# VH-VL binders against Counting factor-associated protein A (cfaA), part 9

Target 1, 212 residues: Counting factor-associated protein A (cfaA), of Dictyostelium discoideum (Social amoeba) (q54z64)
Amino acid sequence: QFISIQKYDFSGNCKNSSDSASSFEASSESAAICMQNDLLSGIVTNEGVCLIFNEVPTTFIISTKGDYIVRSIYDINDNNCQGGIIENKAIEIDECFVECADDYHGSTYLFSTETSLNYPSNTFMEISYNGECDGQWKTSFNYLQYYIVNKCNVAHEIETHTFSVGCNSTSSWVSEYAGEVCTVEPTVTTSYPIVDNCGDLDNSNFIDYCNI

## First folded at step 20 (VH-VL; from Z2 with heavy chain I50Y)

Design Q50y
Fold by ESMFold2 at other seeds, fold request of step 22:
Structure Q50y (fold): chain C 212 residues (1-212), chain A 124 residues (1-124), chain B 112 residues (1-112)
Amino acid sequence: as target 1 above (212 residues)
Amino acid sequence: QVQLVESGGGVVRPGRSLRLSCAASGFTFSNYAINWVRQAPGKGLEWVAYIWYDGSYKYYRDSVKGRFTISRDDSKNTLYLQMNSLRTEDTAVYYCAKGGYYWGSGRTWYFDYWGLGTTVTVSS
Amino acid sequence: DIVMTQSPLSLSVTPGEPASISCRSSQSLLHRNGYTYLDWYLQKPGHSPQLLIYLGSNRASGVPDRFSGSGSGTEYTLKISRVEAEDVGVYYCMQALQTPLTFGQGTKLEIK
C-alpha cells in the first residue's frame, strides 16, 4: 500500500487552537474542507520512507489494523530517520484536517491509503527512487512530491505573497506575486532545469517529471 | 552533547597539501550531512563543500573544485578535507558544520552545530 | 551563483534600542514547496557561528524572542527589538536554496 498526502487551500480557523489539537480535533469555529479543486500539492510514499514533511524528517506507517497512519517525527537534520523518534502523531485516514502554524495560518491535509500508485495530471513532480539510475522510477520508487501546475499557493506564513508552479519538458519555474491572489502578472519568475541526479548504484536517485 | 573538533591545520607554502579532520561525537554521525565552511582573516563566511550522510553526493564551491576532496569515515565518526595545490587565498579558519538535508522536495540547509575551527595559513 | 548582499555592514546601537539588518539576494529564495530558504547566523567575538533564524522566520532553539526574521522574494530583514550587550557580534545571512551555498558579507553589531 501507498500513503497519499494531499495539501489543499487552507480552510478553517486556527484561533486559540494548539498544534496538537488541530491535527485531529478542529476548533468548534472551523471545519476543514478538502475539495478537489482546492488541491495544491501532495506526496505519495511507501511506508517507513524517511522524507521531509513540513520541514522536519518524518516517517509514515499505516497502523497494523489499517485504522490510522502514524507520523513519526525525528530530529530536524536526521537525514536517515534513525536518531530516535521525538514525537508520534496518529492521523485519521480519509478525514480532512488542518495543521496550524499560528492563529491565522495553517495547512489543510487529507491522508489516505491506496493500493496502486496514483497522482494527478497537470503536475510538476519530484521523485525519489533506488536502484539503477535509468529513469524507470516506478519499479523502485521511494516517494514523490507533486505540485499542481498553474495553481495559486500562499507562501508559508506570508499571506500577501503568492506563487504558482509551471513546467515543460526541459524546465520548471516558480512565478511569484505580491498580493493574496496570483494575478496574471508575476513580479518575478525563476526557472530551473529538469533535475536528474544519480547516486551510486543501489543508492538514492532523484528525477523531475513534468506530468502535463 | 554534540561535539565537532577540527584538526590538521597549520602553516604551509603555496602548492603544498594539508588534510583536515573533523571528529564528531554526541550524535549518530552516519545520519547527517556535514559541511566545511571557512573564514579568511578579517573576512566573512564562505561555504566550501558538503557530503551527504551516506557519501552518495559531494558538492564543492568552484574555487576549490578539483583541488579539495571531502570524504567521511563513518566507522571513525570523522569528516575529512584533503586540500591540494593550496593557494594564499585558501588561508582561513576552517569549520565543520553539521546540517543540511536535501531531498527532491522540502530541502533544508541550515547548520545547527559548528566546530571551533582549525587554522590554515598559506604563505611563502 | 546566488549573490547575497547585506546592509549595513556595521551598526552601533544603544542598549535597549532596536536594530535592523537587511539582506538582498540576486534571485528569489522561495522554493516551490512554499518555504523561503534564508538563514541567519550570529558569530559572537572569539566564537564560531551559531544558527539564529532558519527558513526566513523560524528561531533556532534557545534564541530569544527579541530576534525576528522576515522578508520574501529577494529582500530579507533580521530585527532585534531590544539590543542587549550579549548581542554583539557579526550577523550573516545565508541562502540555503541551492549549491554553492552563499553568505552575505556580514554586519558587525556594536554597542554604543
Scores: ipSAE 0.676, ipTM 0.835, lowest interface PAE 1.2, mean pLDDT 84
Fold by ESMFold2 at other seeds, fold request of step 22:
Structure Q50y (fold): chain C 212 residues (1-212), chain A 124 residues (1-124), chain B 112 residues (1-112)
Amino acid sequence: as target 1 above (212 residues)
Amino acid sequence: QVQLVESGGGVVRPGRSLRLSCAASGFTFSNYAINWVRQAPGKGLEWVAYIWYDGSYKYYRDSVKGRFTISRDDSKNTLYLQMNSLRTEDTAVYYCAKGGYYWGSGRTWYFDYWGLGTTVTVSS
Amino acid sequence: DIVMTQSPLSLSVTPGEPASISCRSSQSLLHRNGYTYLDWYLQKPGHSPQLLIYLGSNRASGVPDRFSGSGSGTEYTLKISRVEAEDVGVYYCMQALQTPLTFGQGTKLEIK
């Protein structure tokens, strides 16, 4: 009923060849392989909800028989996923999926389905929900995106730059570090207020939540 | 072929009004956010306003809030900028630019297609 | 508001040689999703702007591979590996993280 997408720390090579900029291939492995690494962030969504995944408009639908997830990719800036599908990809449920930026850098994902709404503690959460704009998001949510707080991440396609996410009841922040580790004093920390917007998109509401 | 064609520019005196239009073709207009970006003579680019694909989110640069109104008519594939209480500082070439979206607590903006621009001159 | 500062404001380059344009932001453009929200545009003489690079390093469709973007934190660079006559114009960086969207002041590239 719900689609869970978990992003784990990268743990392998996507391709080791002379033409590192070649087309990327999806691969799958046992869920246990993904789960050997740290969980960094994730998404919990209903089927068919338009969201941004890896910076492209995307919908996810569970197949009619429930044996895979269809990722539909829309044109960039297609704000409601109504402009036609550019590409469909079938994604194995409960298997480790790798999406590559280049031969040596990428992101590792685990896609699953769940009958109840589950999400980890110790997260900063961005939540879309419908209905009255009253903060009661759990019963009417569209999707949520969460980020594990105080966990070291590698910036997209920049292997020598790392960051971590933090939050409290009024603010969230991103702390950045030089190099591949987050154990040195941050070079920059950027703070943001907690968002609570009453949406104008057919009552789609957006709220941030520091779940610690 | 994506095309954006601005019109409605001209020479006006301060305090007057002007309405710019941007006619769109080559894409399903009702699915995309559209922006106005301006460029004063000999100067750099300045973002002015944004309207979401269904018109429910509108955002303005502070210097134009309350004076400019962005709108769209999806049946005519046309974006509008109603510019009231014009000031000398509003003198610029005005471009419409396709792109941008609102996403939860953030926004992502890059303009993949631009019009040719229409010139607005505000002088006494 | 995020202030974008470009350097140099102009440069003159011998055809076939590389060029670099720097852009500094008053705050980081890295989002918690791991992407950097910085774009580059080229405005050729007498033309409207055109997108070159988005999200820090991604080339827009049809942009030659001699253009590349890099950077992190508050410092960003557009590189042209071999400048050609068609590259003449004004280059702008833009932060795409928050409204109001803001551009750098521009860098005029000329051929020597």
Scores: ipSAE 0.620, ipTM 0.811, lowest interface PAE 1.3, mean pLDDT 83
Fold by ESMFold2, fold request of step 22:
Structure Q50y (fold): chain C 212 residues (1-212), chain A 124 residues (1-124), chain B 112 residues (1-112)
Amino acid sequence: as target 1 above (212 residues)
Amino acid sequence: QVQLVESGGGVVRPGRSLRLSCAASGFTFSNYAINWVRQAPGKGLEWVAYIWYDGSYKYYRDSVKGRFTISRDDSKNTLYLQMNSLRTEDTAVYYCAKGGYYWGSGRTWYFDYWGLGTTVTVSS
Amino acid sequence: DIVMTQSPLSLSVTPGEPASISCRSSQSLLHRNGYTYLDWYLQKPGHSPQLLIYLGSNRASGVPDRFSGSGSGTEYTLKISRVEAEDVGVYYCMQALQTPLTFGQGTKLEIK
């Protein structure tokens, strides 16, 4: 069984709220909205895999009764999630919610469980797998991160700043835009070659994949 | 409490070698990537190298690649920097710094704990 | 390599007054995950560097709220709302987006 984490356009309200007190529900002033057309990126992972979520080492497990996902947060430099749990958070399955960074910034998420590996088309993907660094990732899959191609994203900054992700068979790129909406012409585009990287985390390999 | 203690610095002529050590305590050393950062006299900070938590990945700045070797001994909680073919430009205080790097799901590169440094002087 | 350029290289500030330090990168530090990989460090006289700000705007543990970071694209700013005597030292920005990791040249802050 897999855990699917989907990130959507921010639709919540973080002013006058506490992130630790409201992990299950958005504030009444702005409903959290998780419509498929608003999907920006996501993660598909096995239970208990050490991965980086929101820049902190994290594991996710499905509760004993299957009605919640438990997020365990580790020290930010704990590369294998063995240094002790700092915090556990319970996350409702199939319920759209907001996790706030500060009064003006947050992220909108939907957590679900799946019995088979599913991910959208039109994505740039980063895939973690174990064993030989040979690109045969499905037999030893850990987790994957995907980014919807040509979708406008808001960066995690005090000031609103937008970007989009693109890729083709040889490269991926991040295009940045002035202001709150992605315009036709980016101000900066940064390109990266599509590569296979060996032996990074917990003897994990990474492969980039443009799924178009 | 987290501590990093560097040693092995000294004065050496160009072309010679030194081996720096960084003894770690107060955390599970084998869980963390560790870095060497140096600071030449009167100059700013310069990243030198890092080694992944399990030793599987090592990266060096170009100016030291082929001359310096980073390694770790988890049974001794110790990071090493073997510095061969030393040049006058390698004269600096060398710090070890605790911090990691990820490629796939995000990046976390900030050095939350630093040692006190050990001085390397390369002179004729 | 990503070049980091700080300005000013030195500044003198009357205690209780604000200070602002700029850092510019030769390319964007924004990653496709939406985070900007820019850190700030302070090296006090006779001490090792200490982390102040990570990921552009997050204060490290124990750092007073008079320190703040901002910026986007290629330009970043560290602000100190009210400078105190303990703030004396050299401030460095560092890009954490790609290897080799690179620092700015430093900004020396002094009390008038």
Scores: ipSAE 0.583, ipTM 0.794, lowest interface PAE 1.7, mean pLDDT 83
Fold by ESMFold2 at other seeds, look of step 20:
Structure Q50y (fold): chain C 212 residues (1-212), chain A 124 residues (1-124), chain B 112 residues (1-112)
Amino acid sequence: as target 1 above (212 residues)
Amino acid sequence: QVQLVESGGGVVRPGRSLRLSCAASGFTFSNYAINWVRQAPGKGLEWVAYIWYDGSYKYYRDSVKGRFTISRDDSKNTLYLQMNSLRTEDTAVYYCAKGGYYWGSGRTWYFDYWGLGTTVTVSS
Amino acid sequence: DIVMTQSPLSLSVTPGEPASISCRSSQSLLHRNGYTYLDWYLQKPGHSPQLLIYLGSNRASGVPDRFSGSGSGTEYTLKISRVEAEDVGVYYCMQALQTPLTFGQGTKLEIK
């Protein structure tokens, strides 16, 4: 099984503590917040794969009964998740929830599970895989991260900066905007070739993929 | 406009204490990890301490462990560094530094904004 | 601790000419997530440090395109295609892979 983590545009209100995060129980109000048109980016990962999530080394596993996902947090220097778990957090499957920063700002997530590898179309993807560095990532897949192309994202650093991601078969680019909303004209656009990156210390590899 | 303003520096004898403050504005302070970085006179940059966005994880360089405590008060948008048992080797300009964010990396450890610094002098 | 070693420690450059600063880490800064946790900073005389390059090769906002970062594994290079008078200062590389975060010794750039 695979774990899907989707990040949505925040359009909610974080007043009242019941809106700030989902409990183990599902709510129809939480499900109404995660609309497909608001999807910005996501991660698809196998269970137990070590990745960096929100600053820290993290693994995700599906609970024994399959009714929630456990996020295990590791020491900031444990880049392979081989030390002891510092903290576990339970996350309800298929329930849209908000992590609030203040009354009007937060991040909206949906965690789900899939029996086959799925990811949205119209995305730029960064993919981690093992084995020979030959671009055949699906057979040795670890995880992938994706961005919906041409969607406006808040940079998270300050509300006055936004960005969007684009790609085609040969290039990807990031457009940055000075305003709180992606305007017609970006301040700067930086382009990169789409390439396969091989690890040099183990058999871990990375590939960019424009899925359009 | 992002601003970081340090204060609380001064001249002090060895063995004494100081508390540095870093007042933050122009960004949502509670979303970011913040760092202290110092620079001794005529020397290079040296990382001192890190605090995670919710204050739950704190890390220090070895030479200050047990003497310095990093903390944050998100209701005041303020980062603190409590410096106890000061030594002459702690003499430096102290900067607070805000991490940036890049979705794919999941980390905010590159320092996109720095304060002006506050000077700590420890002398006998 | 990851040791960062810069070379050269000082540079004198004729205006309009290129400059190159290297940085070597005691271990790879490439994470399994595909990102390289290496940043470059400039400290102009009398000023706080400012970010130039993050995550190996990304130019920070407002940094002129004559600055570029490259490298992988344990070896990294900051290049300035045409040095200008405002580029004077001390350049630092920093690894952000693990704590303690560590800087190189600095490279002082001066105009001839």
Scores: ipSAE 0.149, ipTM 0.667, lowest interface PAE 6.2, mean pLDDT 82

Design Q50y
Fold by ESMFold2, look of step 21:
Structure Q50y (fold): chain C 212 residues (1-212), chain A 124 residues (1-124), chain B 112 residues (1-112)
Amino acid sequence: as target 1 above (212 residues)
Amino acid sequence: QVQLVESGGGVVRPGRSLRLSCAASGFTFSNYAINWVRQAPGKGLEWVAYIWYDGSYKYYRDSVKGRFTISRDDSKNTLYLQMNSLRTEDTAVYYCAKGGYYWGSGRTWYFDYWGLGTTVTVSS
Amino acid sequence: DIVMTQSPLSLSVTPGEPASISCRSSQSLLHRNGYTYLDWYLQKPGHSPQLLIYLGSNRASGVPDRFSGSGSGTEYTLKISRVEAEDVGVYYCMQALQTPLTFGQGTKLEIK
């Protein structure tokens, strides 16, 4: 089975939350709603794979009964997730929730499980896979991260900074905007070539893919 | 306590070689990317090289590419910098710095722990 | 290579007064994941560098609340709300978005 993590446009309220403002267990006071049209980005991963989630080294596993997902958090820069777990968080499957950064900023998530590999079209994808560096990532797949093309996102900074992702067969780009919504002309657009990187070891390949 | 201790610096003439070592303790060395950063006398900081936690990726600044080789020996908790064909412009204090990750795009986070540095002087 | 340009290169501050150091990049440091890959370091006299701010605005462990980082696009700022004698040293910004990793030239902060 695979773990699917979808990030949606923020749909909650982070004021008056208990505990830390960045806790999955401290649900927002307002009910969170995850509408497919609001999907911004996501991750699809196998269980127990070490990856970076919200800039923190993380593994995800499905609970023994299959009714929740355990996120294990590791020390920052722990690239192997073997330095010891700092924190475990239980995440309810198929329930939309908000993770707060502060009183006014948060992210809306939906965690689910799937028996087959699924990911949306119209995405820019970054994929980790093992084995030969030949682009045949599906059979040796570790995890992937996808970004919906031409969707307005809020940067993890001041809320007046937004951005969108685009791509084609040879490049990707990030367009930035000064306002709360990506409706005016971008202030800057930065382009990147498609990445296809091979590690010196059998188990360390990365590839970008524009899934349009 | 995280500790990084550099050694192997010295005074050499241009065209010679040196091997720097960085001995690590207080953390699980094999889980972390490590960097070399240098600082010429009276100058600012300059990143030199980076090695991934499993050694699968190595990156160098252009001015040292082909002359310097970064490596790690996880059984000894030691990072190395082999510096060949040294030039006077390589004169600096060399720090090892812990941190970063690679995801195919080359990005890293930050250097959360630094050593005390070892001095390399290249002069005729 | 991403060029990082700091200003001012030197400043003298009366204790208790605010200070501001700017850093400009030759391209945006925003990654498509929504994070900005800009760090700040302090090198105190006779010491190795120490991390102050990472990912644009996050204070490293043990860094006082009077330090704050901000910015977007290609312009970034480190602010010290009330300068103290212990803040003396050289401040560096660094971009961590792509290799080669690059630093600004440094800003020397002195007490008046």
Scores: ipSAE 0.684, ipTM 0.836, lowest interface PAE 1.2, mean pLDDT 85
Fold by ESMFold2, fold request of step 22:
Structure Q50y (fold): chain C 212 residues (1-212), chain A 124 residues (1-124), chain B 112 residues (1-112)
Amino acid sequence: as target 1 above (212 residues)
Amino acid sequence: QVQLVESGGGVVRPGRSLRLSCAASGFTFSNYAINWVRQAPGKGLEWVAYIWYDGSYKYYRDSVKGRFTISRDDSKNTLYLQMNSLRTEDTAVYYCAKGGYYWGSGRTWYFDYWGLGTTVTVSS
Amino acid sequence: DIVMTQSPLSLSVTPGEPASISCRSSQSLLHRNGYTYLDWYLQKPGHSPQLLIYLGSNRASGVPDRFSGSGSGTEYTLKISRVEAEDVGVYYCMQALQTPLTFGQGTKLEIK
């Protein structure tokens, strides 16, 4: 079984937030509420894989009954998730929840489980896998992160700043825009070649893939 | 709690070798990437090298590549920097610094703990 | 390599007054995940560097709230709302987006 984490465009209000970040959960019917907004990015992972979620080392495990996902949070620099769990959070499956950064900025997520590997088209993908350095990632898959191409995202910054992701068969890029909307002309576009990063992590390989 | 203690610095002539050590305590050393950062007298900070938590990935700034070798011994909680063919421009205080993440080609967040440094002087 | 350029290189400030230090990168430090990989360090006289700000705007543990980081794209600012005598030292920005990791040249803060 796979854990799917979908990040949707944020709309809403985090006005009753405490000092830093806050969150709240909606009822089970709120899955449709997430899907009223644009899907921006996501993660598909196996259980127990150490990955970075919201810039902290994290593992996700499906509960024994299968009715929620346990997010275990590790120390910020714990590269292999073996330094002890700092915090566990229970996350309801198929419900939208909001994680707030400030009164007007946050992220909306939908966590689900699936029996087969599924991911959207029109994405730039970063894929982690084990084994031979031959690009055959599905049989030894750890996790993947995907970014929907040509969707407007809000950066995690105090000042208003937006960006979009693009790719083709040889390159990916990030286009940045002034203001709260992605206007016609980006202020800067940064391009990266699509390369095989095989061997950068022992027994862990990475590939970038433009799925268009 | 977290401590990083560098040693092995000294005065040496150009072309010679020196080996630095960084003894770590107060954290599970084998879970973290460790870095060397140096500072020439009266100058700014310069990143030198890092080593991944399991020793599988090492990266060096271009000016030291081929001359310096970073390594770790997790059984002793110790980071090493073997410095060969030393030049006068390698004269600096050398710090070890805890921290870093990477995904393909490497990426580091920040260095949350630094040692006190050990001084290397290369002069003729 | 990403070049980091600080301005000013030195700064004299009257105690209790604000201070502002700028850092510019030769390319954007925004990653496609929406985070900006820019850190700030302070090196007090005779001491090792210490982390002040990470990911552009997050204060490290134990850093007073008079310190704040802001900016995006290629321009970043460290602000001190009211300078105290203990704030003297050299401030460095560092990009953490890609290797080789690179620092700005430093900004020396002194009390007038």
Scores: ipSAE 0.600, ipTM 0.804, lowest interface PAE 1.5, mean pLDDT 82
Fold by ESMFold2 at other seeds, fold request of step 22:
Structure Q50y (fold): chain C 212 residues (1-212), chain A 124 residues (1-124), chain B 112 residues (1-112)
Amino acid sequence: as target 1 above (212 residues)
Amino acid sequence: QVQLVESGGGVVRPGRSLRLSCAASGFTFSNYAINWVRQAPGKGLEWVAYIWYDGSYKYYRDSVKGRFTISRDDSKNTLYLQMNSLRTEDTAVYYCAKGGYYWGSGRTWYFDYWGLGTTVTVSS
Amino acid sequence: DIVMTQSPLSLSVTPGEPASISCRSSQSLLHRNGYTYLDWYLQKPGHSPQLLIYLGSNRASGVPDRFSGSGSGTEYTLKISRVEAEDVGVYYCMQALQTPLTFGQGTKLEIK
């Protein structure tokens, strides 16, 4: 089983929220609410893999009955999730939840489980895998992070700054825009080569993949 | 209470070697990446090297590659920097700094705790 | 390597007045995950550096709220809304996006 975490464009109002630390990460709604908006990025992971979610070390485990996901949060610099759990949160499967930053800004997520590895097309992907550094990541897959290309994102903690992700067979890039909406003309574009990184993190291999 | 204490600095001639130590306490050393950062007299900060929490990944600034070796002994909660073929431009205060990775092939770093530093002087 | 350039290299501020320090990078520090990988450090006279701001705008634990970080593209700013005597020292920006990690050359803040 795999855990799928999808991040959607935010279209809510956090002004009257009274539950910013609930078991559903502030609030939860049916999946249909998330799916009204564009998918921006996501994660597909195996259970119990140590990864970074919302900039903190985190593991995700499906409950024994399979009816929710436990998010375990670790110390900010605990790269291997071995320093003890600071907080556990229960996350409803197939429910849309909103994590608010302020009255008008937040992130919306949909957590689900899948029996096979599945990820969207038109993405730039960063993939973690074990074993030989030979690019055959599906045989020893840990997790992947994907970014939908050519979709407008709001930068964290910068309300008037937006960006989009692009890639081709040799490069990926981030294009930045002034203001709250991505226009046709970025103010700056930063390009990165697509490369493999052997043993770069916890003896895991990483590969970039432009899935166009 | 996180503490990092460097030692092993001294005065040496060019071409010689020194081994620096950084003793750590107040956190689970084996869970964290640790860095060396240096500061030449009257100059700014310069990152030198880092080692992953299990020692599996090491990265060095180009000017020290092949001459310096970073290592760790988790049973002693100690970080080391073996400095060979020292040059006058290696003269600096060397700091040990705690920081870690957060995801994927990208890196996120901030050094939340620094040691007091140990001085290395390379002169003839 | 990402080059970090600070300005001014020194400044002298009357207590209670604001201060602003700029940092320019040779490439954007915004990652595709939406976070900006820029940190600010203060080295007080005779001391080791201490973290002030991480990920562009987050204050480290115990840092007064008169310190703030902002920025876009390749230009980033540390602001002190009201300078106090304890703020004297050298301020460094550092990019945390990729190795080798690189610092600006430092900005010395002094009290007039």
Scores: ipSAE 0.506, ipTM 0.775, lowest interface PAE 2.1, mean pLDDT 82
Fold by ESMFold2, fold request of step 22:
Structure Q50y (fold): chain C 212 residues (1-212), chain A 124 residues (1-124), chain B 112 residues (1-112)
Amino acid sequence: as target 1 above (212 residues)
Amino acid sequence: QVQLVESGGGVVRPGRSLRLSCAASGFTFSNYAINWVRQAPGKGLEWVAYIWYDGSYKYYRDSVKGRFTISRDDSKNTLYLQMNSLRTEDTAVYYCAKGGYYWGSGRTWYFDYWGLGTTVTVSS
Amino acid sequence: DIVMTQSPLSLSVTPGEPASISCRSSQSLLHRNGYTYLDWYLQKPGHSPQLLIYLGSNRASGVPDRFSGSGSGTEYTLKISRVEAEDVGVYYCMQALQTPLTFGQGTKLEIK
């Protein structure tokens, strides 16, 4: 089974907390609270896979009873998740929770489990897989990250800066905008070719995929 | 306490070879990407190469591709830089630098610990 | 390659006064994950470089809160709110978005 992490846009208010990175009572409701907003990005992963979540090495494990997901956090440079765990967090399945960046900005997450591999269409995807570097990732994938194309995002740690992701069969790009919303004309657009990244071992292959 | 100690620098003529070593301690070497960064006399910093924690990815700046080879021996907690066909432009202090991670199709590096450096002088 | 351009190349500051160092990139350093891949390093006289700021605005361990990083798109700034004697040295920005990793030319900060 797989762990699905969905990141939604957040328009609530973090100002009521004594801590900037806190949850509040409204975030303990059903998944419908998150789904009032746009899905922006997500991760689908196998259990126990070492991946980077919010720029920190992380593993996710489904609890023995299946009631929650344990996020184990490792040292920021531990790219193999083989060091000691510095923090564990219990994450409720199918509940909406908020991680605040400041009084008015944050990220809203929905963690779930799935019996089959599912991911949205109209996404740019970054996929990690093992085995031969031949692009046949579904038989041996570790995790994937996806970004919804043409959706407005708020940049992390920049209060009034927004961006959107786009792609086609040969390229991906990031378009940046001034202000709180993605206006009609981006201030900067940066393009990248879609290419394979192959490890020298039968592990750690990465590919990009525009799933339009 | 994280420590990185470079060795193997020296004075050589153009076209010759040197092998630099970086001995690591105070952390689990096999979990981390390691880099070479150099600084020519009186100049700024220049990234040279990196190797990922399991050796599966190696990257070089264009000016050293085909001449330099980065490698690691995790059993000895040691990073290496084999420098062949040395040029006068390779004259610099060479630092090993710990840090960076590889994710998705993007790559990011920041170097939280640096060695003391070893000096390479290439002159005729 | 992403070109990193720093200004000024040298700076003399009265102790206790603020300092500001600018860095420009030839392309945006914002990744699609919403993070900006720009680092700042300080090389004190006679020492190896040390990390000050990573991912645009995060202070490395042990770095005083008088140091702050900001910026977006192609423009980035390192600020020191109150310069102290131990802050002397050469400051480098580095883009950490893609290989080859590239540094700015450096900004030498001195106490006047």
Scores: ipSAE 0.639, ipTM 0.822, lowest interface PAE 1.3, mean pLDDT 83

